# VH-VL binders against Very-long-chain (3R)-3-hydroxyacyl-CoA dehydratase 3 (HACD3): the designs that were tried, part 7

Target 1, 90 residues: Very-long-chain (3R)-3-hydroxyacyl-CoA dehydratase 3 (HACD3), of Bos taurus (Bovine) (a7yy55r5to94)
Amino acid sequence: VLTPHVYWAQRHHELYLRVELSDVQNPAISITENVLHFKAQGHGAKGDNVYEFHLEFLDLVKPEPVYKLTQRQVNITVQKKESQWWERLT

## First folded at step 1 (VH-VL)

Design v11 (from v7 with heavy chain K98R D99T Y100D G101Y D102Y Y103E E104W G105L Y106S Y108G; framework fv_vulinacimab)
Fold by ESMFold2-Fast, scan of step 1:
Structure v11 (fold): chain C 90 residues (1-90), chain A 122 residues (1-122), chain B 112 residues (1-112)
Amino acid sequence: as target 1 above (90 residues)
Amino acid sequence: QVQLVQSGGGLVQPGGSLRLSCAASGFTFSDYAMSWVRQAPGKGLEWVSGISGSGDSTHYADSVKGRFTISRDNSKNTVNLQMNSLRAEDTAVYYCARTDYYEWLSYGMDVWGQGTLVTVSS
Amino acid sequence: DVVMTQSPLSLPVTLGQPASISCRSSQSLLYSDAYTYLDWYVQKPGQSPQLLIYLGSNRASGVPDRISGSGSGTDFTLRISRVEAEDVGVYYCMQGTHWPYTFGQGTKLEIK
């Protein structure tokens, strides 16, 4: 399984994930049982391939991620169930 | 032209079940998220549950989580609310409503059903 | 949960006079997409709620110019420049920025 580089940031109410994949058009992104599932075809560290990852959040999140595509990134926004600062993502 | 018509509801004893239905007409049903909003007698509005246009994502208020199930049938233009383990505090008029934005944010509930009364008492 | 607080709860007004309703959220309603997910609804006696304003300030279809929404962050206002008899009802603000989605407690507008 090829894993893309993923960075994160946060606000009290939101998590932001930046997935370093270029030329992505239709990523499969979902949250089930507090686990984020990502799968997309794009250009990453290992070239043009299908990239996939899963991560279980440290605390509860709303199960509806939103994403925005740029030429070089997939930017995912996830809502925290409780507004609070997280020490870690997972 | 654009309408939501509700059915179901009634009087049920605590612990009982009811299924509410909402039939849509006059628009492309699968393009819109749908919500259920309730109003207890003499009280304000409470958002209860929502479902994305595709039906793949559902949300529930903590007060109904584990007891209510929202579903939709895009081939029949209907959204349903299955209510199990009903409690006296579930007594309310239940409304279905269309949401213009369907990602995971809610705004612009511009079309509402006529409401269905659910009474839970013994 | 985000708490939505409306004031006043009861608003008696004279026909033709202006009316104003305040809505305050316990957290900012500005989302990362630069939109503010705040709606205003009115429920007239015996009727279903109906949308007046969406995304903070956008007037819903069929809503007259005398009704407007404004505000940002945590403070929002619904204004009616001159009240008509048809405006009687209970007004609710609602936020859809933060899950779970929440309504204000409602403001009852009555003619004096």
Scores: ipSAE 0.000, ipTM 0.566, lowest interface PAE 16.2, mean pLDDT 85

Design v2 (framework fv_vulinacimab)
Fold by ESMFold2-Fast, scan of step 1:
Structure v2 (fold): chain C 90 residues (1-90), chain A 121 residues (1-121), chain B 112 residues (1-112)
Amino acid sequence: as target 1 above (90 residues)
Amino acid sequence: QVQLVQSGGGLVQPGGSLRLSCAASGFTFSSYAMSWVRQAPGKGLEWVSGISGSGGSTHYADSVKGRFTISRDNSKNTVNLQMNSLRAEDTAVYYCARDSDYGDYWYFDLWGQGTLVTVSS
Amino acid sequence: DVVMTQSPLSLPVTLGQPASISCRSSQSLLHSEGYNYLDWYVQKPGQSPQLLIYLGSNRASGVPDRISGSGSGTDFTLRISRVEAEDVGVYYCMQALQTPYTFGQGTKLEIK
């Protein structure tokens, strides 16, 4: 399984993840036990393939991710349990 | 100098075809995504199509999907728009534009001069 | 598709006075890397569009500091602190969060 390139950013209340994966349809995105699970078919650095990654957050997050699909990216928004600035994502 | 120079365009009948061309100079062409944006007479801007720096990814607005094809020739520093099955509503000035994020389509920091395409009988 | 809505569509201003244009998106443009994927362009009479502001608030090269962009998420504003004759044109916001890129309907600024 291939890992897509993932960027992140934050605000006090939220985390933003940009998954560099084009032409994604119906990705599997979930949060369980503070771990984000991502799996999707799309076009990434290794071409058209299944891309997957798992990411354990540095601090507590709410368990309902929201995502938006663009033709060039999958943008995931995750809400922090406590409003604070994080030094790292994981 | 950094510039985009367009050619092609003209009057064509409904159902006809035209090919627009955009020649780039003054920058590393293959490092930038390119797009086409059109403007119907007296109306606003509409994004039409985009192509990544390598040419490996293309995107289209629903209004032109299946009829228009974007392509590029990095050895000649050109991006092209092949327009087939043209309709009256395709009448517009067509601009080529450079995306500043090297293939991620973030913003258009350089624009061609525009090419008029008129589709009428 | 993301719908972009501008107001006002017609903006007559007196030379030397401030002007503001509003842009609203049908969904949040604040996602990836904490940036707002919202750009502003102006098209002066007889010219190609030109970039003014990218990623919400960053001025493009050559754009004077009297022109600024602000806002986040779904609500954005372009401000001109002191309108000059050269500012005449049609102003467009554009979302670059997802393809198809979509523009607002445009705001025509003219001196009254």
Scores: ipSAE 0.000, ipTM 0.589, lowest interface PAE 14.2, mean pLDDT 85

Design v3 (framework fv_vulinacimab)
Fold by ESMFold2-Fast, scan of step 1:
Structure v3 (fold): chain C 90 residues (1-90), chain A 124 residues (1-124), chain B 112 residues (1-112)
Amino acid sequence: as target 1 above (90 residues)
Amino acid sequence: QVQLVQSGGGLVQPGGSLRLSCAASGFTFSSYAMSWVRQAPGKGLEWVSGISGSGGSTHYADSVKGRFTISRDNSKNTVNLQMNSLRAEDTAVYYCAKETYEVTGDSEYYFDYWGQGTLVTVSS
Amino acid sequence: DVVMTQSPLSLPVTLGQPASISCRSSQSLLHSEGYNYLDWYVQKPGQSPQLLIYLGSNRASGVPDRISGSGSGTDFTLRISRVEAEDVGVYYCMQALQTPYTFGQGTKLEIK
């Protein structure tokens, strides 16, 4: 299974994940308080394929992700359970 | 301050090759997508190619697919455009341009900074 | 590909008067997130292009409020309320909704 390139950033209240996939429609994003699973068909580093990843958050999050689809990337915003700066994502 | 400094242009014969480079400073290079935009003499702007911050995703205009290759070296803060099988129609000033930051929920796709441009002339 | 069409292509204006440029896209640039992926750039003589407006109506840093962008979907306008000598240049709209990014033909603004 292919894994896309993923970057992250944060604010006190939020986490941002930038998934390097273009031409994505209706990605499958599953989230709990501590785990995110991502699966989508799109164009990535190894061409047109199905790309998947999962990650376990360092701390708790709210299980209501918001995502934004662009031609070049999938941007996922996740709300932190507690407003605080995270030393690392996982 | 943000700077994009271009090099590698010149005169080349049809069918030849040239490599353009763009050295970036003043921002976290690996976090931003980069593009090349060209302008033929007396003509408008044409987007040529783009590359994501990681280098994992690349896109090309149909006019250059299979002939041009965009790449980046994040350790050196450079983005490169390898141009092969050059044609007279590729004669243009080539600009590198920085795309906006795409990691946050407020990310947008536009070119906030442009290089000075590099002239490429394909002629016999 | 999305086709961008600008009008007029030549815009002679008298100093101090208003000017407007239209940009039309072959398909809607309004994305599901509520943003219009349309940007405006100006290229002054002998210079690189520079950003004026992003996402339809947001001014880039350093752009004066006499320059504004408006519109949604397929029809967009760039307005200059009072043209100054420094505004001379070629104005381009660009869609960034999908690759390939595409530009309008350009509008040359000249002082009459």
Scores: ipSAE 0.006, ipTM 0.629, lowest interface PAE 9.9, mean pLDDT 85

Design v4 (from v1 with heavy chain K98R D99G L100E Y102W G104Y S105D G106S Y108G E109Y F110L; framework fv_vulinacimab)
Fold by ESMFold2-Fast, scan of step 1:
Structure v4 (fold): chain C 90 residues (1-90), chain A 123 residues (1-123), chain B 112 residues (1-112)
Amino acid sequence: as target 1 above (90 residues)
Amino acid sequence: QVQLVQSGGGLVQPGGSLRLSCAASGFTFSSYAMSWVRQAPGKGLEWVSGISGSGGSTHYADSVKGRFTISRDNSKNTVNLQMNSLRAEDTAVYYCARGEDWYYDSSGYLDYWGQGTLVTVSS
Amino acid sequence: DVVMTQSPLSLPVTLGQPASISCRSSQSLLHSEGYNYLDWYVQKPGQSPQLLIYLGSNRASGVPDRISGSGSGTDFTLRISRVEAEDVGVYYCMQALQTPYTFGQGTKLEIK
C-alpha cells in the first residue's frame, strides 16, 4: 500500500491535514471510531497510483471530516470533540 | 459553478450600522475561508476581514477592528459583515471573496469574487 | 504589517508590445514549505477583481500563457509578453503570507 506525504496543523477546535496528492478525484475520506481512513487515486511521490492511509487521533474528534481538492493537494479539516491543544496528532 | 452573490449595501449616516451578506453556491462552503475586500471610490483594494472555513478564526484590518464583525452560517452557505460605527472613510464597494483555509499554513489567495456592494456613509 | 510596493503606477503600452509590473514586499514572502505567498489580480473597468497568478507563478484557470509571474522572496514581476486590448485594467499584487493581507497600490495599464 502506498502512503502519501501528510502534514498537519491545529487550532484549539480543529485539525488540518494536507495530503500531498495531485489530480485526485472523489477521494474516500471517513472517520470511524476516532480513526481517519483515506484512500484516493492520484499523483504522489511514487507516481500515479492508489494512495491510502489510516491514523488514529490522539484524542476524540467529531466524525464529519470536510475536504477540499486543489490541483496539488487534498486539504482535510476535522473538528475536535474537546477544545484543547494537542501535543501530537497520534 | 462557483457563485458569490452579495446584498445589503446602501446609504447610511455616520455612526450608523449596515450588514452585508454574501451567498455562496457551487462548492463545499465550509471547506473555504472567506474574505471581505473594499475599494474606496477611485482608490485601490484594501483587505478588511477574513474568516476560516469553520468560523473558528477571524481576522481584521486595524482600520475596522472593533467596529466590524465577520461571521458565517455554513448551514445557509453565507458569510456576513456587520458594520457598526460607520465613518465617511468606510465609503467603498465591498467585495466578498473565497480563499484557502487559514488555519493551515496555506496560500489564502482569493480565487472567486462577488459582484460588489456599494456602501456610502454620508450625512 | 507587510507593505507592498508596485512600480510603475501608470503603464501606457502599445498593442502587441510587452509590459512588466514590479512588486516588492517589506519582508520575504517565501515560506518554509517552498511557496511564495504572492498573488496577482486584475480589475477591468466596471468589473470585480479577478485572480491571475497565485503562489508567485501559477496561472489561474483561463489565464492565457502570455501572462506570467516570477520572482521570489521580496521581488516579484508580472509580465505580459504581448499586450492585447482585453488586458486594460488595474493590476494588483497581494501578499497572503500573514493577516492582514495587503495589496500593492495598483498599476493602471492603458493602451497608447
Scores: ipSAE 0.011, ipTM 0.617, lowest interface PAE 9.2, mean pLDDT 86

Design v5 (framework fv_vulinacimab)
Fold by ESMFold2-Fast, scan of step 1:
Structure v5 (fold): chain C 90 residues (1-90), chain A 124 residues (1-124), chain B 112 residues (1-112)
Amino acid sequence: as target 1 above (90 residues)
Amino acid sequence: QVQLVQSGGGLVQPGGSLRLSCAASGFTFSSYAMSWVRQAPGKGLEWVSGISGSGGSTHYADSVKGRFTISRDNSKNTVNLQMNSLRAEDTAVYYCAKDFSIEVPGSDYYFDYWGQGTLVTVSS
Amino acid sequence: DVVMTQSPLSLPVTLGQPASISCRSSQSLLHSEGYNYLDWYVQKPGQSPQLLIYLGSNRASGVPDRISGSGSGTDFTLRISRVEAEDVGVYYCMQALQTPYTFGQGTKLEIK
């Protein structure tokens, strides 16, 4: 299982995840039971391959991620259920 | 081949309600976010609302929060904007626009196709 | 909210001459390293807006080479190297970094 590099940032209402993966094809991004699941074909640190990861959020989030594809990254926005600042992502 | 065909609109008094609809064809509707953008007579563009492909996430401009509700019916390829408590300053041509894709690679946040526009006039 | 400011707002231009429109954002539009979430649209008389440039500098399908976008962070430029009659319209920049997405005021390009 190859894992891409993932970075995060936040606002009171939102979480932002930056997945360092280019030429992304067929991304599967979902949230079930407060766990984000990511799987995509793309170019990462280990070359062209299928990359995947999952992470369980520290607190409750809404179950519908929104994402944007750029040339080198997949940017995922997740809505927090309660507007608050998180000390950690997981 | 992509088409966005709008309906609804018209003249309504302040405090009234209207529902705008946008029927999409030529692309996998449920895979794309959809937005509404308005333009007051002689003025510029203002983004008012957006909805994710599944309908699970919605966003609104501050000027319409609490009054407008965006929704979609993926079985009918439609996105709707319910406008309540209308004010004179809501008078505008309203456009639906195809937004980014949650599934299709390379579909960044941009409005590559727009509906023909629907005029909403709020006047007494 | 991110405030987008365009200049000039009125741009009379002679056919065949170059034209430039500036767009400034109140904060950096770099969401991720290397990418600017800034798009350009044109609205021709009597028509719906149409996409010209996305992510700062990428031309949309069908957009001629004489139209280009450049810039980074807070300062962006749309340039037309040789203005043609079909370029008449109102040009808008839009930031897509965060909601609400916000447009500049618009620049009306007219042939003089």
Scores: ipSAE 0.005, ipTM 0.602, lowest interface PAE 13.0, mean pLDDT 84

Design v6 (from v1 with heavy chain K98R D99E L100Y Y102I Y103L G104T S105G G106Y S107D Y108D E109A Y112I; framework fv_vulinacimab)
Fold by ESMFold2-Fast, scan of step 1:
Structure v6 (fold): chain C 90 residues (1-90), chain A 123 residues (1-123), chain B 112 residues (1-112)
Amino acid sequence: as target 1 above (90 residues)
Amino acid sequence: QVQLVQSGGGLVQPGGSLRLSCAASGFTFSSYAMSWVRQAPGKGLEWVSGISGSGGSTHYADSVKGRFTISRDNSKNTVNLQMNSLRAEDTAVYYCAREYDILTGYDDAFDIWGQGTLVTVSS
Amino acid sequence: DVVMTQSPLSLPVTLGQPASISCRSSQSLLHSEGYNYLDWYVQKPGQSPQLLIYLGSNRASGVPDRISGSGSGTDFTLRISRVEAEDVGVYYCMQALQTPYTFGQGTKLEIK
């Protein structure tokens, strides 16, 4: 299974994930208080394929992501459970 | 502060090649997708090509597919457009533009534009 | 490809009067996430295009409140409540729902 390129950024109350995957179809994005699972059909570094990753957060998050699907990338916004600056994502 | 500075335009004969370059400063370049938009003399805007922040995904308008190649060098903060098999109808001012980053949750608008580079394809 | 149609294409207005530009898309720009992927740009004489409105109705930084965007789905409007000399230019709508991104034909705003 292939892993897409993922970038992240943050604010005190939010995490932002940019998944470098275009023409995304059948995305499955699930989240718990400490893990995000991503799986989608799309076009990435290895061409048209199924891409997947698991991410264990440094601290707790709210289990309700908001995401935006475009033909060039997937943008995911996650709310932190406690408003604070994280030294790293995982 | 935030700037896109373009170079590489000029006059070329039909069938020739040109490489356009766009140098970025004042922001974290690798966090933004970049596009090229052109405007033929006296005409409207036409989106030409786009590239993701990592460079892992590229897209092209049908009019340039197979002839133009978009690329980027994040270590040098540049995005490039290699234009091959040029035709008279490619004559236009070419703009590079930055797309919104994930910090705002939006990658749907061009918020910063370069100054434009004139490309003339004529014999 | 999504086709974008603007009207009018030529818009002469008197200083201080309101102006409106319409933009229609061949398919809905309202995505399942709840956003309308429609942007408005202006190109002033001799300048690069600049962003005015994103996601249908949000003003870009520095855009005055007399300029507003509205609409949803396939029909969108850019309105200027009172036109000023600095508003002269060609206005374009653009859909960002899918690649290739497509622009309307442009509306030239002129002062009479």
Scores: ipSAE 0.011, ipTM 0.640, lowest interface PAE 9.2, mean pLDDT 85

Design v7 (framework fv_vulinacimab)
Fold by ESMFold2-Fast, scan of step 1:
Structure v7 (fold): chain C 90 residues (1-90), chain A 122 residues (1-122), chain B 112 residues (1-112)
Amino acid sequence: as target 1 above (90 residues)
Amino acid sequence: QVQLVQSGGGLVQPGGSLRLSCAASGFTFSDYAMSWVRQAPGKGLEWVSGISGSGDSTHYADSVKGRFTISRDNSKNTVNLQMNSLRAEDTAVYYCAKDYGDYEGYYYMDVWGQGTLVTVSS
Amino acid sequence: DVVMTQSPLSLPVTLGQPASISCRSSQSLLYSDAYTYLDWYVQKPGQSPQLLIYLGSNRASGVPDRISGSGSGTDFTLRISRVEAEDVGVYYCMQGTHWPYTFGQGTKLEIK
């Protein structure tokens, strides 16, 4: 169980997370009680392994993340409940 | 509450050495890459050097490569710039900046120190 | 090194009027991760640079909606819809897609 590298960016109404993990299929991504849960089999810094992380957002988000898989990363989009800019992700 | 406090500037003669320091507070220092950016009097910004959060990767502008060394001490929350073989054209205000990037990546500079003047003159 | 070219370099503007700064890169700034590492900074007189826009179009915390960034590939624009006295300063674009990071020459915005 290893943690992948994760980057973030934002707009007023959205958060974008980039997970540096390649060759991912069917990741388990969910939001419960304002915590993002990520678990996937893929290729990361420690090779082919199961990578997992949990992230509690600074402010309220909608509980329906969407994601896009590329060969080298998982891109996750999360909707903010209130349209505002965040100083930090967590 | 995120803050970068710089020190170590001053007047030095050509060929001399100087060490700049930047003390960080208000964030988990080892999670973020750090950069040094300089500005010569009346001129624009020039990126000088960067170091990953882990310290495992460093990058330098061609103008300083071989003369400047960036390092960090994650136990003391400091990033340092060792400047050797200083030249008149190195005269500038030097800024340390927190890169939003993580251990191995760089992104953009979201927090900047107050700047430290380095003057290289006889 | 990627060359960043700003236009204009001097921008005198009347209060309340719009202002626009162009930034062009010698190479595409779209990275393989689908992000464009193009940032805008402002340096107000006597102050450290401040982040305004990151990753092409995202406003930094505290930056008002009247300031926006747009563009893709090699052509980018910073727009101020209505210039206020507090906007005086030198504006820089910066690319982070390619090493080393490089800045544009700077655009000095002044009230006339």
Scores: ipSAE 0.000, ipTM 0.574, lowest interface PAE 15.1, mean pLDDT 84

Design v8 (from v7 with heavy chain K98R D99E Y100S G101Y D102S Y103S E104G G105W Y106D Y107E M109F V111Y; framework fv_vulinacimab)
Fold by ESMFold2-Fast, scan of step 1:
Structure v8 (fold): chain C 90 residues (1-90), chain A 122 residues (1-122), chain B 112 residues (1-112)
Amino acid sequence: as target 1 above (90 residues)
Amino acid sequence: QVQLVQSGGGLVQPGGSLRLSCAASGFTFSDYAMSWVRQAPGKGLEWVSGISGSGDSTHYADSVKGRFTISRDNSKNTVNLQMNSLRAEDTAVYYCARESYSSGWDEYFDYWGQGTLVTVSS
Amino acid sequence: DVVMTQSPLSLPVTLGQPASISCRSSQSLLYSDAYTYLDWYVQKPGQSPQLLIYLGSNRASGVPDRISGSGSGTDFTLRISRVEAEDVGVYYCMQGTHWPYTFGQGTKLEIK
């Protein structure tokens, strides 16, 4: 499957994921306490295609993601279950 | 110290081409999206084009789509704007700008280059 | 495209007096993430634009407390509580909620 380029950043209480796909339509984003699934039609490094990825978080998160679609990217914000600094995303 | 240093402007006739460059220093270049914003003489600001940190995603204003191409070379810390089929209405000072993501998203332009004048006239 | 309308376009102010600039958007700038992607920039004579306010009301680094941003939805205000000589310039609002990014026309602040 084609995997988009994903950046992550954090604060003590939040995780941020920036998925680098343009012209994204109807992304499927699902999240549990420890897993995020992403699938979308969009334009990425391999052109117009379906892109997807799956990741298991290092620690627990709240299963209520917020995302913002732009022409250039999908931005996902996830709340950490416990405020702490993570050494790794996964 | 964040710096964005621009080059490549000049005078060109309608239908001509120019390539603008913006050299970045003082930060991890590949972590930030970059944009070009232009300003016609005595007029306001107009967003022109943007590119993601990886270079995988680009977006253009309708006024330049199909004529301008934004690209970046993360090994050289540069973002470039290739401008083809130039028109008189493209005459402007072109700024490169860094898109900050303090909450993890591209939110605002926190640093701007010095500007490069592009004049399209016969 | 979202249209950003600034008022006034010309703002002559006496030193030490307050100044306010209005910015209105043709569509709500509140996104589903509860953030409002409305920024303010100033362009001083002969200089590049510089960031003043981001996400509606957050001051950029180095911006003094006398400059503040407020508003929600479609109506936004930049306020300077006491105008100083260094504030001369053209002020622009910008929205980042909807693509493409769009700027207001600019408000020229001058000392009278």
Scores: ipSAE 0.015, ipTM 0.666, lowest interface PAE 7.2, mean pLDDT 85

Design v9 (framework fv_vulinacimab)
Fold by ESMFold2-Fast, scan of step 1:
Structure v9 (fold): chain C 90 residues (1-90), chain A 125 residues (1-125), chain B 112 residues (1-112)
Amino acid sequence: as target 1 above (90 residues)
Amino acid sequence: QVQLVQSGGGLVQPGGSLRLSCAASGFTFSDYAMSWVRQAPGKGLEWVSGISGSGDSTHYADSVKGRFTISRDNSKNTVNLQMNSLRAEDTAVYYCARGYEYTVTGDSEYHFDYWGQGTLVTVSS
Amino acid sequence: DVVMTQSPLSLPVTLGQPASISCRSSQSLLYSDAYTYLDWYVQKPGQSPQLLIYLGSNRASGVPDRISGSGSGTDFTLRISRVEAEDVGVYYCMQGTHWPYTFGQGTKLEIK
């Protein structure tokens, strides 16, 4: 299982995940109140391959992810269930 | 008080090389993406390159791809643009700017909120 | 590439009067994350560009409320309710929704 590089940022009500993966095809992104699963074909640190990760959030989120594909990355926005600042992502 | 102070630039012949530097202060440098935006004499703005806060991701406009290399040194709070195989059409004022990507912990994503003073690059015989 | 078209390209205006600049994109700038990645910058004579508006309508720090951004999809407007001498400069819209990032041609605001 190849894992892409993932960075995160936040606002009081939102989480932003940046997946460093270019030429992404058909990302499969599933989310529950506490877990996000990501799987996609793309070009990452270990070349062209299928990249996958999952993460269990520090607190609850709304299970409605939104993503934006760019040339070099997949940007995922997740809404927090409770508006508050998180000290860490997981 | 965010500051971006640029250096480098000058006159170079076609085919030559120059290295531009941008020294940052007043913020946690590694939390912010950095970009270079240029402006040819009397013309508008053109984004040319960007680098993520960590330095792991770099991006280039097609016009400079393969010739320019963006890099950063987070221990020195500096972002650099190495320009090789320069052409007359690269003549421009080059600005470093903070932004156009996520910050790891902050709110300055997807806009250029602070700009350096600009560095003139002239490519001419 | 997404083409950003500004109008007018030259905008003479009388002090104290309103001014408006249009920016039109060749593709919608609304993304599935519900954000519109449209910025406005101004470049005053002899100075670096500076941010005025980001994400369509949010004012940057220090920008007075007489300057506002509006619009959605492909049509955007920057408005100055009362032009002051310090507003002289070239105004640029920019899109960050689609790769590569692109700027409009610029609109030169001059005092008549």
Scores: ipSAE 0.005, ipTM 0.593, lowest interface PAE 12.0, mean pLDDT 83

